# Ledger of designs, part 3: VH-VL binders against q86iv5

Target 1, 237 residues: q86iv5
Amino acid sequence: LDSCSICVDFVGNSLNDLLNIILNSGVIGTCGDLCSAVPGGQIVDTVCDLLCDYVGVDEFIKLISDVDPDPIYICEKISVCKTNDNAAASLDLVQINPQNGTVGGTFTLSIAYTVTNTIATGQLAFNIIDPTGNAFGDAVLLVQQSPEQYTQQFQFQATPSEQESFPNGLYTVQALVCEGSCGSPHPNTYTLANGTTTFTISGADSSSMSGAGSFSGSSQSTQTGAASGSGSGFALF
Below, E stands for the ipSAE of ESMFold2; O stands for the ipSAE of ESMFold2 at other seeds; V2 stands for 0.75 times the mean of E and O plus 0.25 times the DockQ between their complexes.

## First folded at step 1 (VH-VL)

Design c04 (framework fv_ciduvectamig_arm2)
Fold by ESMFold2-Fast, scan of step 1:
Parts: C-alpha cells; structure tokens; sequence
Structure c04 (fold): chain C 237 residues (1-237), chain A 122 residues (1-122), chain B 110 residues (1-110)
C-alpha cells in the first residue's frame, strides 16, 4: 500500500490536479476534502487519503505547493521512498536504432548501465532534442536497485504532433542515471552517470496530402499500435 | 511484546459464514503505522493474503480480488481486535488461517498469530 | 496455482550455499522492490527473513541474503545448517494494491 512506486505514480499523475485544487479552493480542513476532489477513481482517492493522513493535511499541502514539486522528493519526505547519498552508477551504452530514419518511423533507444552502489530511489531518464531545440523524453523509476548491470529500452514512433513536429535533421539524445529526480535541486538528488548519442531524420513516412481545399486523396498510414511513444514533449532535465 | 491471539469456530458448514477474531496485545488496532491482515494456508493454494484493515484518520480496508465479494475485515477498537468474516464457504476454504501485523512501509508481516485450522465440511 | 513461481524443493549439505528463486511478472516482482521471504518450520507460523528484497530484520543471520533481477527475486542461504531445513515462501506487492505469495520451497539439508 505505502510502496514508493505507488506514491511516485500517484503524485506524478495527480500533481497538477492537487495544485489546482489547493490554489482554487478556500479552506481545506481535511485530507478527505482535498482527496475527494482529485479525479481518478477509488484507488487514486485511497492512495491520496493514505499519504495525506500520514503527514496531515497542512504538511501534505505544503509539500505539494513547494516550489518545483518533485514526486520522488515528495514521496521521500512522506517516508515511503528511501534515499542513498552514496549511490553510484556508470553508463555503459547509449545507442539508437536506426541511426538514420524517417518521419513516422520507429526508433529504439537502448541504454546499458551498471549500478556500483545501490540506488534507493532514482531515475533512468532521457531527453531527445530535435534540430530546432525542442525536447521530449521519458523516465523509468528505479527503486532499491542493487549493484548489477542493467539494460533498458525505450521505443517511440516519429509521428508529428502539436508538441513535436519531427523536422528533418540531427537529433541529440541525452541520458542520465540519477539518485532522486534527474535535474532536481532537492536534497538527496545526485547525477550518477551521463551519456549522449545522435540520430538523423531525413524523410517522411507520410499520409498523402490532400489537394488544395479537398480532403479526398488523403490516406493515413496504419498505426503501429501500442508501440507509439508517450509524447511527453518536454525536457526532463 | 506484540502478540496476536486467534479464536473462532474450527468447523464450518458449506454455504455458512466463517468468522474468526484476532485479539491484539502490545499494540493498538488503531496504530497509524501498521495494517492488520488475514492470511490463509492450504496444501492446494499455499499462502494467500485475504485482506487488511488500518486506521488513518478513518478506517480503510483492502481485499484480495479472489475473495472480495465474500469477505469483510472489521476492526473493533473497544476490544483491541479485528475480525474476518467469509461468506458462502465451500470445502476449498478449508485452510489454516492466520492474522498478522503489516508495517505500512515495507509490505511484509512482522508478527503472526498462532493460526487456526478451519475445516469446511458437513 | 500460486501467483509467484518457486521451485517445489531444493537440497544442500551443511556448509554449502543454496539459492531459491521467486518469479513473478512486471506487475508485481518486476514493478516494485517489495519482495519478502519467510521461513516456516513444521507446525509454526511463517517468520520473516527478508523484506524489501534484501533487508534483514533484527536477529536474522547474515547467512540469508536476497537479490532481484527483472521479474525474479532470489534468496541465498550460505553456510547451510541443519536448522535451515524448512519451507521458504516469497511474497510481493502488486500493482492492484494487494499481496501475493509463491508456492513455497521445501529445503532439505542432507
């Protein structure tokens, strides 16, 4: 119930909702008052109530409202996630395949890293920076990760969206292994390892464009299903 | 110092309700750092967690999916105990039943009751 | 069957090391580092040996150690002793806010 991963998932998914409730509400006297307003159903409400009740509504609101809210830090302050100021790791491989692809194509990012001293609560995170400087990325939560070699793959489809247009050119991949949230200024946060690679996009896996003003003559490429990237569209560090 | 003592009928008829009580000493059933769980053990299914109750400004309960429609775990602060009720029992509910204390941070059981063998037969 | 897979039995001689595996899925063992191990002697309640994969409660011998890789957790017992002969059970937290157990492993010290 009070697991670190559940807390981080809850705070990560509900942070903006909690902030909006806190900022737009009058007096919030109980955890029940706060948590009943959070969307997400019974499981989300239960987790919210449990975490809030543990520290009390005033302290919970303070943690959520602090400058630069950070799910890992919040969950560490609640005492459901552990810290290790002596965590250590190295990055062995950052590789993207294919290194030359097209708009609409699927790319696989492979990262190998070695933990040399236990990561208590941290992230494997990456940013992909497009030729215009726009960035998107993702992260995997690392909990009580013992000294061993690990491999993680991320997959995304270069499908244009409002957040990322996938222009032709050179893309930069930055990867970090961190104790705590990568890039966070909060206590017990450390960058353990850093690596980079690049890839290029040179063409389109495209739907046909319609003629002037007409929708006829357009078709959509078949979607690849669940393999499509998350589309976070924002730099993680 | 913490002790869990179980009591209840050891023979239950099919279709009836199985009811067990776990009496707590050395801790409070409403302690805010622990949950109180029921676990059973049978040769065919091994160990099975059934459900828990815990207090955090109000009472919460969680139940295993397999028993959720038949189970109630209920605290009693006046007697410092908690109970298991399992409705519509079948011979497959024959098992050794344990109550246990679960620290909320760690997801493990640090104190166990002595166990109660409940046989479901006519 | 049980939600987590353990070998039914394992054996060793005094002084040897043995390892017992516990295999789950990406929604339990693979998702969280909340794996615990229990030792159970005949006619006794289970006793916690390890929690959160590798943490030992006060009073548990350092001969018992734990690790996890992907969806598999492992209990290692070094320097086997006669009193280690018992049943060993793993458990894990799940993404459904529940707890599940393995089928148990009988350790015989030969």
Amino acid sequence: as target 1 above (237 residues)
Amino acid sequence: QVQLQQSGPRLVRPSQTLSLTCAISGDSVSSNSVAWSWIRQSPSRGLEWLGRTYYRSKWYTDYAVSVKSRITVNPDTSRNQFTLQLNSVTPEDTALYYCARQPLYGSYFDYWGQGTLVTVSS
Amino acid sequence: QSALTQPASVSGSPGQSITISCTGTSSDVGAYNYVSWYQQHPDKAPKVLLYEVSNRPSGVSSRFSGSKSGNTASLTISGLQAEDQADYHCSSYTSSNTLVFGGGTKLTVL
Scores: ipSAE 0.005, ipTM 0.418, lowest interface PAE 15.0, mean pLDDT 83

Design c05 (framework fv_ciduvectamig_arm2; at its last look DockQ between E and O 0.03; V2 from the best seeds 0.00; counts 0 for: pae O 15.8 > 2, placed apart)
Fold by ESMFold2, look of step 2:
Structure c05 (fold): chain C 237 residues (1-237), chain A 123 residues (1-123), chain B 110 residues (1-110)
Amino acid sequence: as target 1 above (237 residues)
Amino acid sequence: QVQLQQSGPRLVRPSQTLSLTCAISGDSVSSYSAAWSWIRQSPSRGLEWLGRTYYRSKWFNDYAVSVKSRITVNPDTSRNQFTLQLNSVTPEDTALYYCAREKLGYSYGFDYWGQGTLVTVSS
Amino acid sequence: QSALTQPASVSGSPGQSITISCTGTSSDVGGYKYVSWYQQHPDKAPKVLLYDVSKRPSGVSSRFSGSKSGNTASLTISGLQAEDQADYHCSSYTSSSTWVFGGGTKLTVL
């Protein structure tokens, strides 16, 4: 794995722990003071020390303590993830099957996109908006995506949960390809392409089911990727 | 103590470029502990943050959306100063302009301010 | 129009305690700790009074204190003195990587 992906994975997994350490420890003078307190064992401590020492403890603390901490943004500011202000892409297909389903049913979102100028560090993301305006989604990290055509599929089961009840009605799917974090206000962030589709859930009592929604994905391209997650990783568009 | 000393013209005509300079003493424009901001004040808008520059491995800039298409903030390390350049000014850019040091680290705020420069944009 | 809402004016008598509010959104005051307060006397530059909601720089009187609840930050001045008569500004960092200011509050010491 490249340095950029390692940085984004570390920050994404450790951000809450780092924030709590910074808030509760007062003055932190060295990277060792900060990083030795991060849970996750020696490998996590080593990655933390390498990233922190690269930029310096004061700057590392500043980036983690920013009012909108974002793993991609942090790794770009550290200079282990590259940016490309001229990145370009288009969406070829945004398709969901079935277009008419029920609570508890499985939906497959298929996205095809073409990169026309390299995406240095970005995301392929989707956002599903239920009939009441509640949104959920997921994203896949894109690192040095060369010009080429790509496909990605996501699946989810419409299982009601505390976070999303899956009410009857019309759902809107938004798909985005971005340089930087999709929906983020941070510098070097661009929505390169977007697309929408819709589907319906009807005839089911979504309020009587419980559980948490989950996502899985596969990529059919010259680069292979997979998505997993249980929540939204970007701001609504 | 850190001191910020401003200089620049008080009158600028519409459509021209406003250029202001802030000289730093007691700190460095490339300090890893600071960012360098421009803030303006008018009766109609109050205080308005315009943008900043700071150094980490490279130079970074952040700009307010309202002026992003027209603003440039540049450091000058050899003279230990930073500049504001605001293009295509209109009478709505008439304001009292301040430079300020933004404290970096885990505590944020503008701890040192320049004396202010009243800039009038009129024909 | 300011991004943060402050009362236009507030008044108090010497020795009293007053509070100035600063209300934003979950994208600024409500979501983050980077709230600061500035005192500005007539024809002078603003001077930092508090940062990070409640922290005082060296030389700022302990009569000034700050707090935050939800989307609202508060500056409290206890033991009002004549020299406290000034304009007070709040500021917050935002999710857009920018700073925003409140409209300002004129404090009159009666």
Scores: ipSAE 0.000, ipTM 0.404, lowest interface PAE 15.5, mean pLDDT 82
Fold by ESMFold2-Fast, scan of step 1:
Structure c05 (fold): chain C 237 residues (1-237), chain A 123 residues (1-123), chain B 110 residues (1-110)
Amino acid sequence: as target 1 above (237 residues)
Amino acid sequence: QVQLQQSGPRLVRPSQTLSLTCAISGDSVSSYSAAWSWIRQSPSRGLEWLGRTYYRSKWFNDYAVSVKSRITVNPDTSRNQFTLQLNSVTPEDTALYYCAREKLGYSYGFDYWGQGTLVTVSS
Amino acid sequence: QSALTQPASVSGSPGQSITISCTGTSSDVGGYKYVSWYQQHPDKAPKVLLYDVSKRPSGVSSRFSGSKSGNTASLTISGLQAEDQADYHCSSYTSSSTWVFGGGTKLTVL
């Protein structure tokens, strides 16, 4: 794991804990004071200390306390993740299969994209908007992704949950390749490419039930098989 | 293609809540490609950005410091719209109010605007 | 007072060029490429004219160009035409992920 991926993972998992500590503590004088209160054990404490010490406790608290704290942005501001204002990519394919399915069915989202100028720290994200405007999706972290063709697949079952009921109707899929976090207002964030497709769910009513639908994903580089070892075109997660 | 249509009361009394709605067509309020902003314009203060709402795995809001304690910008996914609520209004809040689509990461600006609503704060 | 400084008015004759300045700080115009310009005709909503300092949306004439040096961005309109008579507003993104606007400049085409 590189330091950028470790930072993004730490902040993503510890953000709410950090915010609660900051809100409930009148004065935090050191990185040790902040980080020793973060749950997760010695490894989490060590990562927290290293990141906080890099910028100092006051700047670290400021970054965490921002209105829209964003793990990629925070890790860029402490300089463990790189930025590239000239990153560039195109989306070659956004395809959902089947295009007509039923509640409880399995759907596969296939995304192909080409990086034409290195993505320093970014995301491949998808957003699915149901017929009522409710949205769900996922994102894969991209770190130092070289100019190549890449593919990513996601699978999900249209199993109703409290978060998403899977109503009958037309669904819109948005796929985005971004430098920075897709949709973030933070500086050094760029939507490099976007594409859309649609699919339909029909049949019985979209009944609700407890539990969330599940997603799984995989990614693949179209690299020539040269072994540079630097990520094979997919993120840590 | 994208259209923003504003509605809401044009006269509000001091100390009450100003409430406006912006209905979206041609895009989704939940789209990752956009944020949804309120901007007002007055002769004395010019154009003033008030706040935004946007979706990125969950809903977020950002607000201008000058209104942060009084403002809420809320999405309504079922109606594909978003609202402005501004509490405890004074005559200084009299302005032409616009909703706008903000293209984050693309143009870093406002590419579609509503028609505007002149709101007068008066007893 | 507006966060960004623009001249209140500028004027020119048809066929001439004019430039409108927009001055901020290192926390907005000076620090970021996210400077945009809006054209506003009377009783109409503003329309985006330039973004990212110098980029034109589809349909905007090449007569409109933008640049930035230090804390000052500039809009230049070449080959002035009667329909260019309007208010011009600059805006900039800030280090706080907010937007600030200039006071606006009234362009009179003589």
Scores: ipSAE 0.483, ipTM 0.771, lowest interface PAE 3.3, mean pLDDT 86
Fold by ESMFold2 at other seeds, look of step 2:
Structure c05 (fold): chain C 237 residues (1-237), chain A 123 residues (1-123), chain B 110 residues (1-110)
Amino acid sequence: as target 1 above (237 residues)
Amino acid sequence: QVQLQQSGPRLVRPSQTLSLTCAISGDSVSSYSAAWSWIRQSPSRGLEWLGRTYYRSKWFNDYAVSVKSRITVNPDTSRNQFTLQLNSVTPEDTALYYCAREKLGYSYGFDYWGQGTLVTVSS
Amino acid sequence: QSALTQPASVSGSPGQSITISCTGTSSDVGGYKYVSWYQQHPDKAPKVLLYDVSKRPSGVSSRFSGSKSGNTASLTISGLQAEDQADYHCSSYTSSSTWVFGGGTKLTVL
């Protein structure tokens, strides 16, 4: 994997730990003070030290502590990820199958998109909005996505949990292709295309107090070009 | 703009489970920048932080040592709220219970508080 | 008792300055900048007054100031006013990834 992907993965996985270390420490004078406390073993510590030392501990802490910290933005500010303010793309297909399913059932979201000007560092993301307005979703990192047509599939099982109960009703799927982190207010961030589809769930237990989906798997581009990765809890094909 | 609305029973018998709910308006329980805490207040102990829940790619919890074996703080994303469960209560758990928001990255500590719920443990 | 030690009460006359102490250990107040102060009027929830030892949220009067030396944090209220009569609580993050509070200080404006 390239330096940009390594940076985004590190920051994304370690952001909460970094914030807690910063919050819990009186004075952090060196990158070693910060990075040695991050769980994940020597590889994580090494990545932390390299990124932190590159910009200096004070700037690194400032970026992590931003009111709305964003892994892609942080990695752009430290210059391991590139930006393209002229990135362009369109969504060709947003489809979910089955369109009518049940609680506990498996759903496959298929997204096809065409890049028309390189996405330097961005995301292919989706949100699923349940009938009560609760949203959940995931994203795949896009690095140096050249002009080409791409496809991506996501799979999830509608298993009720604390994060999402999967109530009966109409669900809205929103798909996004972005330069930068989708939904972020930061500079160099653009929503390049969006699309929606819907599906329904019937037979769900309306007495559930929790919500979330269950996920596993890997991602694949089905045409020339490449996008891959795992989001938090979503299966990628 | 952020409001925390508490609900739950005011009387609980010894050995039972105390359950309280905090509904959130103007923010999300899964907010990337916040943690959600329970804090109680009694004349003999003052304010006492009990625990928190927060979301960063998964749900995390931290609990005070004094209650760690008995406490659970759970989010409920479908209702945008979070709950306190405190098992095996005794009269020493009688207190005014608050929910509160902790802003991560700003170091405010607890910037928004619920109105409080006085819970009495007796019978 | 509380994990942090505060005086049970303090008093002062209008226009004077008062200081409330909050003493912990190297595992909390001494080790972390994450010290906060809260003002609580009767029958009201606490309201954050200071954070990071000495920083004021928007809308908090500059009459409130804070400092820390070693394991002791201090809240100073200058130009004391009748409306300052309230309970004052300190808190600190700890090395166990928890928050602790002081026992509270009742301020009486004479």
Scores: ipSAE 0.000, ipTM 0.411, lowest interface PAE 15.8, mean pLDDT 82
ESMFold2 (binder alone), look of step 2: mean pLDDT 91; pTM 0.937

Design c06 (framework fv_ciduvectamig_arm2)
Fold by ESMFold2-Fast, scan of step 1:
Structure c06 (fold): chain C 237 residues (1-237), chain A 123 residues (1-123), chain B 110 residues (1-110)
Amino acid sequence: as target 1 above (237 residues)
Amino acid sequence: QVQLQQSGPRLVRPSQTLSLTCAISGDSVSSNSAAWSWIRQSPSRGLEWLGRTYYRSEWYNDYAVSVKSRITVNPDTSRNQFTLQLNSVTPEDTALYYCARHRGYSGYAFDIWGQGTLVTVSS
Amino acid sequence: QSALTQPASVSGSPGQSITISCTGTSSDIGGYNYVSWYQQHPDKAPKVLLYEVSNRPSGVSSRFSGSKSGNTASLTISGLQAEDQADYHCSSYTGSSTLVFGGGTKLTVL
């Protein structure tokens, strides 16, 4: 794995822990003092020490303690992720299948996009907004994506959980291709393309009404601009 | 391509300040992918890391606990060099002093070393 | 005073394999995968042999290999050659943005 992806994964998984440590510890004099308090074991501590030592503890704390911290921006400021203010892309397809489904059914979101100017570090992201306004989604990290047409698919099962109840009604899908983190106000962040679609959920599919709701994503891996997937939980932007 | 060249007095009296300079060629002292260290070696104690300086939007220093109260490692961007100052020296500071570089995600490995300077602390 | 413990000396014959240990604590070798090994010939500066426990820089022979178990890191030299006769030093990141070295090991090739 590349250093940009490692940094984004670490910061994304540890940001709340780092913020809580900084808030509760008062004066932190060293990267070791900060990083030894981060849960996750030796690998997480190692990555934390490496990134913090690269910029120094004071600068690292400033980046994490920003009013609106995000992993891509932090990793760009540390200089392990690249930026491109001239990145460009278009969204060619945002489609969900089936467009009329049932609670407990499986849905596939298909997104096609074209990069027309290299995306240095960015996201393909989506939010699904339920009839009550509750949202869930996911994002895939895009690192050094060259000008080409790309496709991504995401699957989820509409199984009710504490995070999302899947009420009957109209759902809205919003998809974004961004340089930087989608929705971030930080420098070097740009929404390159956006698109929307809708689908409906009506009734229940009795054959699939057992177990907690989950979703999974898939990334296109090529020799040119491999994308790294996020298969964890729910995300909003 | 990268070379480190050391200079400075080789004889220092007890209680005085030990001062050495490391001149850098083929890299920049303010390179944001490098850090610049001083390391000493004595027959009785082996190798000892003393401290480092590095630039990441601003200058940072880290020092070994054993010397922290007496040591300063300072960059000089105009001459592309960095210095060691060690105050209040004693005969126990007699050692061969090296400057060295580590860079990026090298795991703190020193890939370039200066030639070494033997400093004797005696009256 | 060295923070990491190495044997003072080790010896071997040409063609044999030898191993040099470097023992620390959970706050250095046990806590981080930032162990480096250096070779030093008389009157020369140290030369890096391995970094991050087992990675070899360009130009370093594959006869040099590294490993770590708990609080102990090990350097193994296979197919021992006369020119391997030198001092060998380990180092480790300690956290707190600081580094420590071992006491060094003199390798004699007999």
Scores: ipSAE 0.000, ipTM 0.422, lowest interface PAE 16.4, mean pLDDT 83

